# VHH binders against Flagellar brake protein YcgR (ycgR): the designs that were tried, part 14

Target 1, 263 residues: Flagellar brake protein YcgR (ycgR), of Thauera aminoaromatica (c4kar8)
Amino acid sequence: MAELSTPSPASPAPLDGGRGDELEKFTLRGARQILQLLQDLITHRGLITAHTGGGHSFMTAVLKVDEERGRVVLDPSPDPQANRRALAAPRLTCVTQLDGIRIQFPLVGLGEGQDKGRPALFAPLPAEMLRLQRREFYRLQVPLAHELSCLLKAEDLARKPVEVSARVIDIGAGGVAVVVPTGAAEFVIGGTLPACRLALPDGEPIELDLEVRNLNRQTQRNGTEQLRVGLRFAALPRAADTRIQRYIFKTERALNAKARGGL

## First folded at step 10 (VHH)

Design R78 (from L2 with K98R D99E D102E E103D W104F S106P H110S)
Fold by ESMFold2, fold request of step 12:
Structure R78 (fold): chain B 263 residues (1-263), chain A 121 residues (1-121)
Amino acid sequence: as target 1 above (263 residues)
Amino acid sequence: QVQLVESGGGMVQPGGSLRLSCAASGFTFSSYAMSWVRRAPGKGPEWVSTISDSGGSTSYADSVKGRFTISRDNAKNTLYLQMNSLKPEDTALYYCAREYYEDFGPWFDSWGQGTQVTVSS
């Protein structure tokens, strides 16, 4: 791999993801590989979601790669508040796909500027990028009829222990997403919920520790507020992983069979 | 293999209406939240609207609230966008996108090639 021009004096952006060791083999770190992948996103006009933290995100795209300055240039949001959040964020998590392959990379040191007289955002080139095949990032959308639930052991606003039974809306190898009524418990991104219980149909509930990764408040059409909580599995034992993968496989096959057969 | 095919775009006078459709195949459509995203000439992509898997929840960008209505027919694996009171600023390539969640939040893991909407007099 040939060396490229040195990046700008800002430190390269580190990878964010929470599944570091498991994802290492999918991580590109070569400067040439990173430049080529960013160029591919430009060429294929990739739609990028940039997460600024606190449940906020905006759509963007790579406008250009400035190899001489070691920078990537992005479209700004039409929403001025989204741009302000992006500029204030310690890092962005950028996620997109290219031909069904998940592409993810962090950006730090985001700045505002002009590109040929048009507003633009710029940042140092990322130090790493993830490329994940579909099998590595797949998450089953849990059928409502399964009523899959996870008992969360959290705290209320008064810091008292509370147990919340949360509906599981999706599940994959690395975690679950759940919904809870607004105010049912206090959740902090990065916080750990120990000894939660995931109820699968094929046996006793699985006891596992969960880490809060994402919080999104949403209002239903009927005006009801709920909280969508993204949760990562911490230190998942092989037996628990096997049961989760078995549930995912059986459910997906059953859903495909129903869609084909009409039974 | 996930496929999303948008249709219904065209040229429309300001104040006119269009209905976009998105035919979905290769996945269990009723299990996914779906979105419309647009890309105007010379500008980056902009999220337009999202509808939950059941259709029970919808959300809209401020720029289209009150004029656009997202809907879905899960029996026909089809997503719709009804666009009324169209403005020249609505001129864009409109993409149908499948929402996918990670612990850091939602992103789009699939989208179609888009359908062009042009609003001019």
Scores: ipSAE 0.705, ipTM 0.905, lowest interface PAE 1.1, mean pLDDT 84
Fold by ESMFold2, fold request of step 12:
Structure R78 (fold): chain B 263 residues (1-263), chain A 121 residues (1-121)
Amino acid sequence: as target 1 above (263 residues)
Amino acid sequence: QVQLVESGGGMVQPGGSLRLSCAASGFTFSSYAMSWVRRAPGKGPEWVSTISDSGGSTSYADSVKGRFTISRDNAKNTLYLQMNSLKPEDTALYYCAREYYEDFGPWFDSWGQGTQVTVSS
């Protein structure tokens, strides 16, 4: 019954980390724009993934917008535990697509109830909705033949500098995923790797800072272990962004041509 | 342009079987994990099953485990769902969906129009 801890303040981190200012131009904050986009999701019966934190998520859809009360009505999960997690979460991160455009929005203050006798979840209208075109979120699966690499300037367990040449397995506007031999360096989620070098097929390597976002140990079919490291571009200069997007576009075009000719 | 076209739905009696197919085009199919998602009448969407890009790893919702089998043929760019021991509760529109990974977890960046499965007593 007694207060056992001080409530934590809201995180001061900007939306999507170091891309906060970059994403603002794709963020809708006008009430009418938000209402129209939510109505479009209703009309197109958009499949929404709602993330509750802790690696948990559930599928939902917008049933209606109650403009007068300023709230959205969502389908509950058929899994009661998923609903309990959603109601306990400080926010949901809702993600879907509309005509190939990524739509993302937070919901806070989720509650449960009935809508015309049908179980439903309720939340205030989101204060913002992110609308990203494919080039702004897409990650190209890099063909093995390209042998794209990234020189990582990392540290070993003893905090000694080590350089690791890592194969890039996917690349997008916001980052890369690489694979390295198990034990080649110490990686910590949230850690920064300054002055890494991304080698694209044409031109000089790009110098960029990377932030470790995820780590996954993977076993290859032949039993060898490798570490998949998800890396975000921490401070991406415009020129570097342009080169990366050009590589992605050129490679997608080439892969599409091969797929059509492979019959 | 990503295109996913589901087929193989229909009406079937309880205890029966159906096999759903999803023809994929406009992307490198073998590079993506793929999922089946369903939407039953009057209910929200429900994740059914996921298969890894190579086909080496699969997962299922508890409600279908042991009855449904997801598979893929990367040479034919086709995803499958074998549905056995069908129940009236499996009645739904079934979507083929492409998984996309983000820091907060997976989401679906593409899906088809769906194929209707109706299991009537």
Scores: ipSAE 0.693, ipTM 0.904, lowest interface PAE 1.1, mean pLDDT 84

## First folded at step 11 (VHH)

Design S11 (from P150 with T50Y)
Fold by ESMFold2, fold request of step 12:
Structure S11 (fold): chain B 263 residues (1-263), chain A 119 residues (1-119)
Amino acid sequence: as target 1 above (263 residues)
Amino acid sequence: QVQLVESGGGMVQPGGSLRLSCAASGFTFSTYAMSWVRRAPGKGPEWVSYISPLGGSTSYADSVKGRFTISRDNAKNTLYLQMNSLKPEDTALYYCARDLYWEGKFDYWGQGTQVTVSS
């Protein structure tokens, strides 16, 4: 019956997509809605990851809303370097979760000061807040046994066409991550790969345009270097979205059933 | 069940030091601000020190500034008060309190630990 200490959850990264119109339908802009969501974060003691740029972030919380001055009051970091980076940043991108719902909002004009003798960080109320249900941000880790693949129509170093069959390691509503051998093709962040083919277990492969969002080198257990390529769906037709969501749901349910069955 | 258990009190001579601890259980410690409050003989409660949930903000009553240091270890669910250069006027029962600063109250208190400073 004793309660053990609870560590903070892993720091979630800001959502990136390159096309803000897909996220606009999940964006709150009404002052009343924004105030209510901030109050919910205060009431439920939500912890926030504040991203300052350059791969840096720190943990914070909304301590209160100062409605008279139109400001949020944030918990400073115990690390003075984190506070210095935050105060120098032109914007903070705040990311948190409330009851399985992902919340993201920008803060600009961050300053430091005191609230009744207690040090704090201050920023104007955000003009917008992103509120996403699990479906809108979730990434399924694809079981190796599924051998899910994506045929990439890419270019080599000399910018000549090459086709690379890449294993899909995760998949979500907005894109996939794949693994290719180092040197199989040249990938440029922001580059577009037209007419790629995503192979799902049922039905014919889906033809998709993909945009490169991130690149990470990895070393396999046997010492072979691979490249993890994060790919965004540039324009996802409704039929393709439906098939992808169906695959994710079916696979997640099957994995959960096997975990209960003693895998 | 929320529990706060203070320890580390005792008798010391003026100028001495003590470190108080408060073990917290039954709630997510790292999401709550915490305070130390004391009650001297014949007096009502006096707020001593405050620390924010993540530890980035601390504050102290004027009577203890420069002598007392509040800290917390969120991995161990423990609040601390390092008390240096103790004076006879610091003699009191010291309480660990869960601080609802933005609501202007404390909602849970420990049993207290006695600190006595005398020559």
Scores: ipSAE 0.336, ipTM 0.760, lowest interface PAE 3.1, mean pLDDT 85
Fold by OpenDDE, fold request of step 12:
Structure S11 (fold): chain B 263 residues (1-263), chain A 119 residues (1-119)
Amino acid sequence: as target 1 above (263 residues)
Amino acid sequence: QVQLVESGGGMVQPGGSLRLSCAASGFTFSTYAMSWVRRAPGKGPEWVSYISPLGGSTSYADSVKGRFTISRDNAKNTLYLQMNSLKPEDTALYYCARDLYWEGKFDYWGQGTQVTVSS
């Protein structure tokens, strides 16, 4: 009987810095706020996924905040290799969740030492901490089988109106990420795409206005270039919001059930 | 309710070995540091060993260093203490304790398991 090693819950990937402007309002920079949030993590005993780069991460926890020395004390990994990677990394990206709120913060200057005779990792206090309420920033990765699409009303390089059917790759309460062929349209960050149509599996397309938030060129393994476009819902009717939320919830539930072997 | 139940104690000859276990329940075991503490007859409590929540850090009292090994299985909610090269001075009631790292105190203790080292 092969003990099905329950896949360790996929450590939430750090939010890419490309969303910097949007995340600024959720970024804490005050020393007192940072200290309080770290204390909250300690009090609630939240486990932290520390990303070292290169796709590597390890589990840790904030054990103590040393205000006098301006540092955090972290639990070392039981994996020596993970600790070596952590110490060699110029920056750790720490990700955790507290009361449904995603918390992300960088640590720079990680070192090892002793805290009252207890081996530990040490880092200076983070300069900033991101606190995101799930509802706005959670993005469901859309299963390929769902074939979500969004009809984008955009302009080409000549400013001629064009309609582009884009595949939706992720969706959240606040927006969608789509992929389009390179050159299909010209997108401007901060620009509004009016009267677009989001197609969900459960009914008629939703008409909505979208704001371009980010653009990322991606080269596929086959050499094909695609443009990933991050889009914010600029104006979403309540009924549409409900449909989107329902879709997300239903899909998440199904994915979780499948992951648990129930399906 | 938080519960800690020690087991594995007994009587051994000097130089012998014992393995203590502590079964934890009523809390998320993997998020707490744990310690072993012992109390010899007529003496106060003595800290023996520490292990961090994820098990990446361990510490020992000088009196047991090199002889005792603390470990944990978070999947089983169990704390262990491997005791080798036991000495008569190791005779004590051994307690599993939940360790509040930042507060520098223990908030829960088991009932203890007796270890007796005698010829």
Scores: ipSAE 0.851, ipTM 0.945, lowest interface PAE 0.5, mean pLDDT 89
Fold by OpenDDE, fold request of step 12:
Structure S11 (fold): chain B 263 residues (1-263), chain A 119 residues (1-119)
Amino acid sequence: as target 1 above (263 residues)
Amino acid sequence: QVQLVESGGGMVQPGGSLRLSCAASGFTFSTYAMSWVRRAPGKGPEWVSYISPLGGSTSYADSVKGRFTISRDNAKNTLYLQMNSLKPEDTALYYCARDLYWEGKFDYWGQGTQVTVSS
């Protein structure tokens, strides 16, 4: 019985530097606000995905906030190897959701210790917490099983029109990230790809215009190089927006149900 | 409604073993720390063992350390206590308790399962 290794959630893409100003509006830096948000996570028993880098992550939870010592108490992983990786990491990227809002925060200086005789992980309080309230900034990681794709109308190096079928890796109200083979097409940041087709599971493909926002070269485990392309919806019909939102919601519900052991 | 149902108790001789189970329902089991607590006749409640939500952390009272093992199966919403090398002093009603960790208290208890260690 091959233990289906649940695909480790892809490391949250580094918040691309170009969105810096917009993200500042959603970044909490106040000590009281941070403490309150952490307490809310505790109260709601939110599970946290902690990314250690290199595509590795583990599940944890904030168990306690020690305000006096300025630290958070985290639940160790049942996997000793995950804990070792976490402790060796210079920084954890923690991702969670509260009331449908994505929360992201860094932890640095992770250590192990005892809290009243209970083994735990400890980290200083985060200096900042990102609360993504706007749907436009939230990106759902698309399950591999959904095989979501986008047909890109692009140009090659010779400016010849080419169509590239791209796998969608994340989707939000504002756009998608896709993966394409290296050399499949030429992409220019700020360029528009007209009349592309996004395939959702629930019906006919959605025709839409896409704007290239970022490019990132990725090397797969097998050594194959791929290009990750971040795309913004340049023009989205209302009906298409509704379909995308419905897909995201349905998928999130399913993922949450699975995480709760209900499926 | 939160429910905790203990089972697996019984009568055993000194040196014997028992495995207690606690079936949890009515809440997201995997997000809560759990503890075993026992109450001996004429005594107050005594904390026995703790396990964190994800099971990465466990702790034990000194009186049971090295003899008892707490574990959980989050997929089955079940808490376990393996008790080895049982002693007459371990005779008690054993409760499964939901541990709030932060508040330093238990908010829900089962009905308990009786463990009797006698010669």
Scores: ipSAE 0.853, ipTM 0.941, lowest interface PAE 0.5, mean pLDDT 88
Fold by OpenDDE, look of step 11:
Structure S11 (fold): chain B 263 residues (1-263), chain A 119 residues (1-119)
Amino acid sequence: as target 1 above (263 residues)
Amino acid sequence: QVQLVESGGGMVQPGGSLRLSCAASGFTFSTYAMSWVRRAPGKGPEWVSYISPLGGSTSYADSVKGRFTISRDNAKNTLYLQMNSLKPEDTALYYCARDLYWEGKFDYWGQGTQVTVSS
């Protein structure tokens, strides 16, 4: 009985640096932005594929960001050989995904040690992080406290019309990302959802048509599977656009103020 | 719902061995660090051992170092504690705990499994 070695999920290959100019707009170099993104990786418990070169990689995670020492703490591999390769590598290329967005960043100067008696790998904070948001428009991560929702008019597996109340997780000038329970409705990429209703905090819901652009199944930390649906505004009235822009601007300002210790 | 269920406890003589198990459910087990914590009668909780999400990092309290081994099977969503050379001082209720942060904060605990070491 040949043990069918389940093919190890193909580690996403690093993006080759040759597209330097095109990737610059997606590259974060600000210390605060880098720290935030690393914290987000911790918060969301994202697993990272660390490439050591020569076709070798290992799985790791950011365990801690040590701001005082300017370093990131990584989970060592359970494979000692992988750790040796990592330590010998002049550079690690770390690849992960957060909310369907590919994140890639280099780590240089990897070392091993202990933090509070726990063995770990250490590296200086990355100088840059690539966040490939293939979106034409900046999207604001919606604070959970705002409880933005979108009523989606969709169909179930039987093509019966269903209404699904979806939480909005991000919003931009071009569309929204929402999360729905798995099985709540059937979505087809390129399909249009007519007469949906986006609820903003400042007034009546906005009626709009949405086009499905992306579907990602996500397992939440609690083990619940959710479907993330990326939606484009198919037709947005000018008044609606103004309201959305106002909300984004106001929220960004508030978040920035809070981040500066003002709230 | 997050659940942690410990098993494998019992009564053993000094010098004996036990293997504890903790079955985890309701979360992505492979993305969380885990710890064992014990509570002896009349004492406060004592951290025993730590294991990182992928299992590449382990640590132990000085009181159990060299005798206990923490491990995990992420495919089975199970945490283990192999306890060798048990001493009367190891008598305690042993808990499986989910590490929330690197600093040793826990957000979920099991009900515990009783280990009794007595002649």
Scores: ipSAE 0.828, ipTM 0.931, lowest interface PAE 0.5, mean pLDDT 88

Design S11 (from P150 with T50Y)
Fold by ESMFold2, fold request of step 12:
Structure S11 (fold): chain B 263 residues (1-263), chain A 119 residues (1-119)
Amino acid sequence: as target 1 above (263 residues)
Amino acid sequence: QVQLVESGGGMVQPGGSLRLSCAASGFTFSTYAMSWVRRAPGKGPEWVSYISPLGGSTSYADSVKGRFTISRDNAKNTLYLQMNSLKPEDTALYYCARDLYWEGKFDYWGQGTQVTVSS
């Protein structure tokens, strides 16, 4: 077998529950998929940050999967207080990365014991595991100077077609967030806006269908009311996805260069 | 290229102490469990002690419990064995070994360091 050398990751924070709906399509729930991903963590020697709540965490690793008993075997902390916090916690939120893929899973029912005379922590197999590539959880905050816009083909109060040019405030692999003046159109959560046009700097606007995911009313300092509309890409052709990812990459690179020059 | 280099062996009278070291290179030390294994003259290998990757779990063979202490320094990529109250029966060539916890076997060990306990 080939020898592997992997760097230790930083302590990644758990993803917020407010993003849970967007994350469902990246959540593994099949028993075989979960076992395979846990086995991949074992064979690639992934280190895990286990969050116990109250801002506390400790480092651990999955030492093996005990399929017969339906349990994971974890490396205890050398810090006894971390072990006590873990055993007292209602659940652990385990976070790690494997070759740039973010992995997050809950463990409940943690106990201590021995595995063939070796002290260890045990928990039932997780019922779900989140698996994300960076592009799948990242949202680029669109620079103000870009004036990135999306032409929305929506309806007014009378259900008549109306076109609204909306400023894009963030963009990611799965969708955009835009702002529009209050009353410019009527939006319904779960509604579809077909044939909208996203204007990117590197070519013709992208025609895409959008699904309304959330609506938030906002009042700006000057008294102007705006509506923040969270929009999911309903169907995204591969070519359109590539162009969006290229925009995100180039803009992020440019922003990072500015940040380095500012230091 | 995985390398494990043991040191700290020598001759000692019964009741004495020695501290063995194992310098590891060529792999990410902190992600592997480690063991000490010894081979007495004319005998096969005997597992001595185990330590988990992050150091939170240790285990010992009955023949050394209470006398030997395994430890590791992951920042220095070094495994240790503190050996106290040494007996003539502890005379052996001592190896550090990379422990494949999930397979229950060792995949690499070094040349060993000799420990001799005699009057």
Scores: ipSAE 0.542, ipTM 0.842, lowest interface PAE 1.7, mean pLDDT 86
Fold by ESMFold2, fold request of step 12:
Structure S11 (fold): chain B 263 residues (1-263), chain A 119 residues (1-119)
Amino acid sequence: as target 1 above (263 residues)
Amino acid sequence: QVQLVESGGGMVQPGGSLRLSCAASGFTFSTYAMSWVRRAPGKGPEWVSYISPLGGSTSYADSVKGRFTISRDNAKNTLYLQMNSLKPEDTALYYCARDLYWEGKFDYWGQGTQVTVSS
C-alpha cells in the first residue's frame, strides 16, 4: 500500500531519535530492553508505519524476533512498489504506538526472503529504540481564545537585536510553534534565541532560551503570508516545566468537557 | 467474543471452482495472520494456506499450490479462499483459523464449511 493515510494523533511523523540530547533519556540501547520491547509489540499486535524516505511510508508489523540470528521478521506490503522502496532505502524509520506510548526505531540492512516458506522482510535488530509517553510527544493546539504569546528576542538582516511578539499555535513538553509576519525577523535553523518570554495565563512570563528547529511559510485564506517557527525549549527549569504541563492538562480537560456539551 | 464463520462450500465436479469466505468478528482482524485448514473424512487436520496480517505474504501447501488463492479484505474483516481445478482429494471440511505465526499454532477456529468434489 503506497497511499498515505490522513494524519491522526496515533501516527505522527517521525521524531529525530538520535540527534536530540532531549530524546536520549528516552532511548533504549540495551539488548535485553530492545528484545523485550519488540516482544511487547508482537504480543500486543502493534501495527507499524515504516518510513522509507522521500515522504513515502507503508504499514507493516513485526511478525517475530529471530533472536538466534539477531533479526526481526516483518510483514511485506501488498504493494510491490512499497517493498522495492523499502529494500532500496538506506534505513527505515519505524513508528508505532502502544497504550499511549510512542515507539520509534530504525531498521538498517533490510532484505527479503522466506521464513519457513512464508515470504517476509528481514532486518537486524535495531541498536536503539525510542520509548515516549504521551506527555513526551503530545502537542496541544492552543485555542485562539487563549491568545498565548511568546516574546522572541531575535535579530534582523543586519544581525541587530529585534523583539517580536509571536502568537503560540501549539505547545508541548519540548517546545512551541509560533507564527510571525514574514520579514519580522531573520531566523536560522539551529539558531538560539536567548531570554525569550512565554506568556501563560497563570503568572509572570516564563523566561527561556529557544532553539529554532523549523521554518515554514504559510499562506492564509486572504493571501497574507506568515512564518511558522518551530522552537525547542533549552534548559527548561522544573518550575517552568510544571507550569507548562499544568496549562496543557487544564486546557485539554476543558476542551474535552466542552466537546461533551459542558456536562 | 471471537467469531469466525465460514461459508461458500458445496458440491462440485472435478475441475470446478468454489470460493470460500470467512467472516471475522470480535477482534482486530487486520492485526492477525490467518490460515485455511481442512479435514478430509477419516483424516487429521491439514494446513492449506496462510496470509499475513496486512496481506503482503501468502503461502500454500504443496497439494494446492497453483490451484488455490488465499486473500483478505481487512476493511470487510473477511478472509477468502478461491479454489480452482478441484480434485476429489480436496473433499474436506474447510476451517478458517486465526494464526499465531510467532508461536506456530492456531488459537481460534470456525465451524467449517463442507467442500465435496465428486462426479
Scores: ipSAE 0.551, ipTM 0.842, lowest interface PAE 1.6, mean pLDDT 86

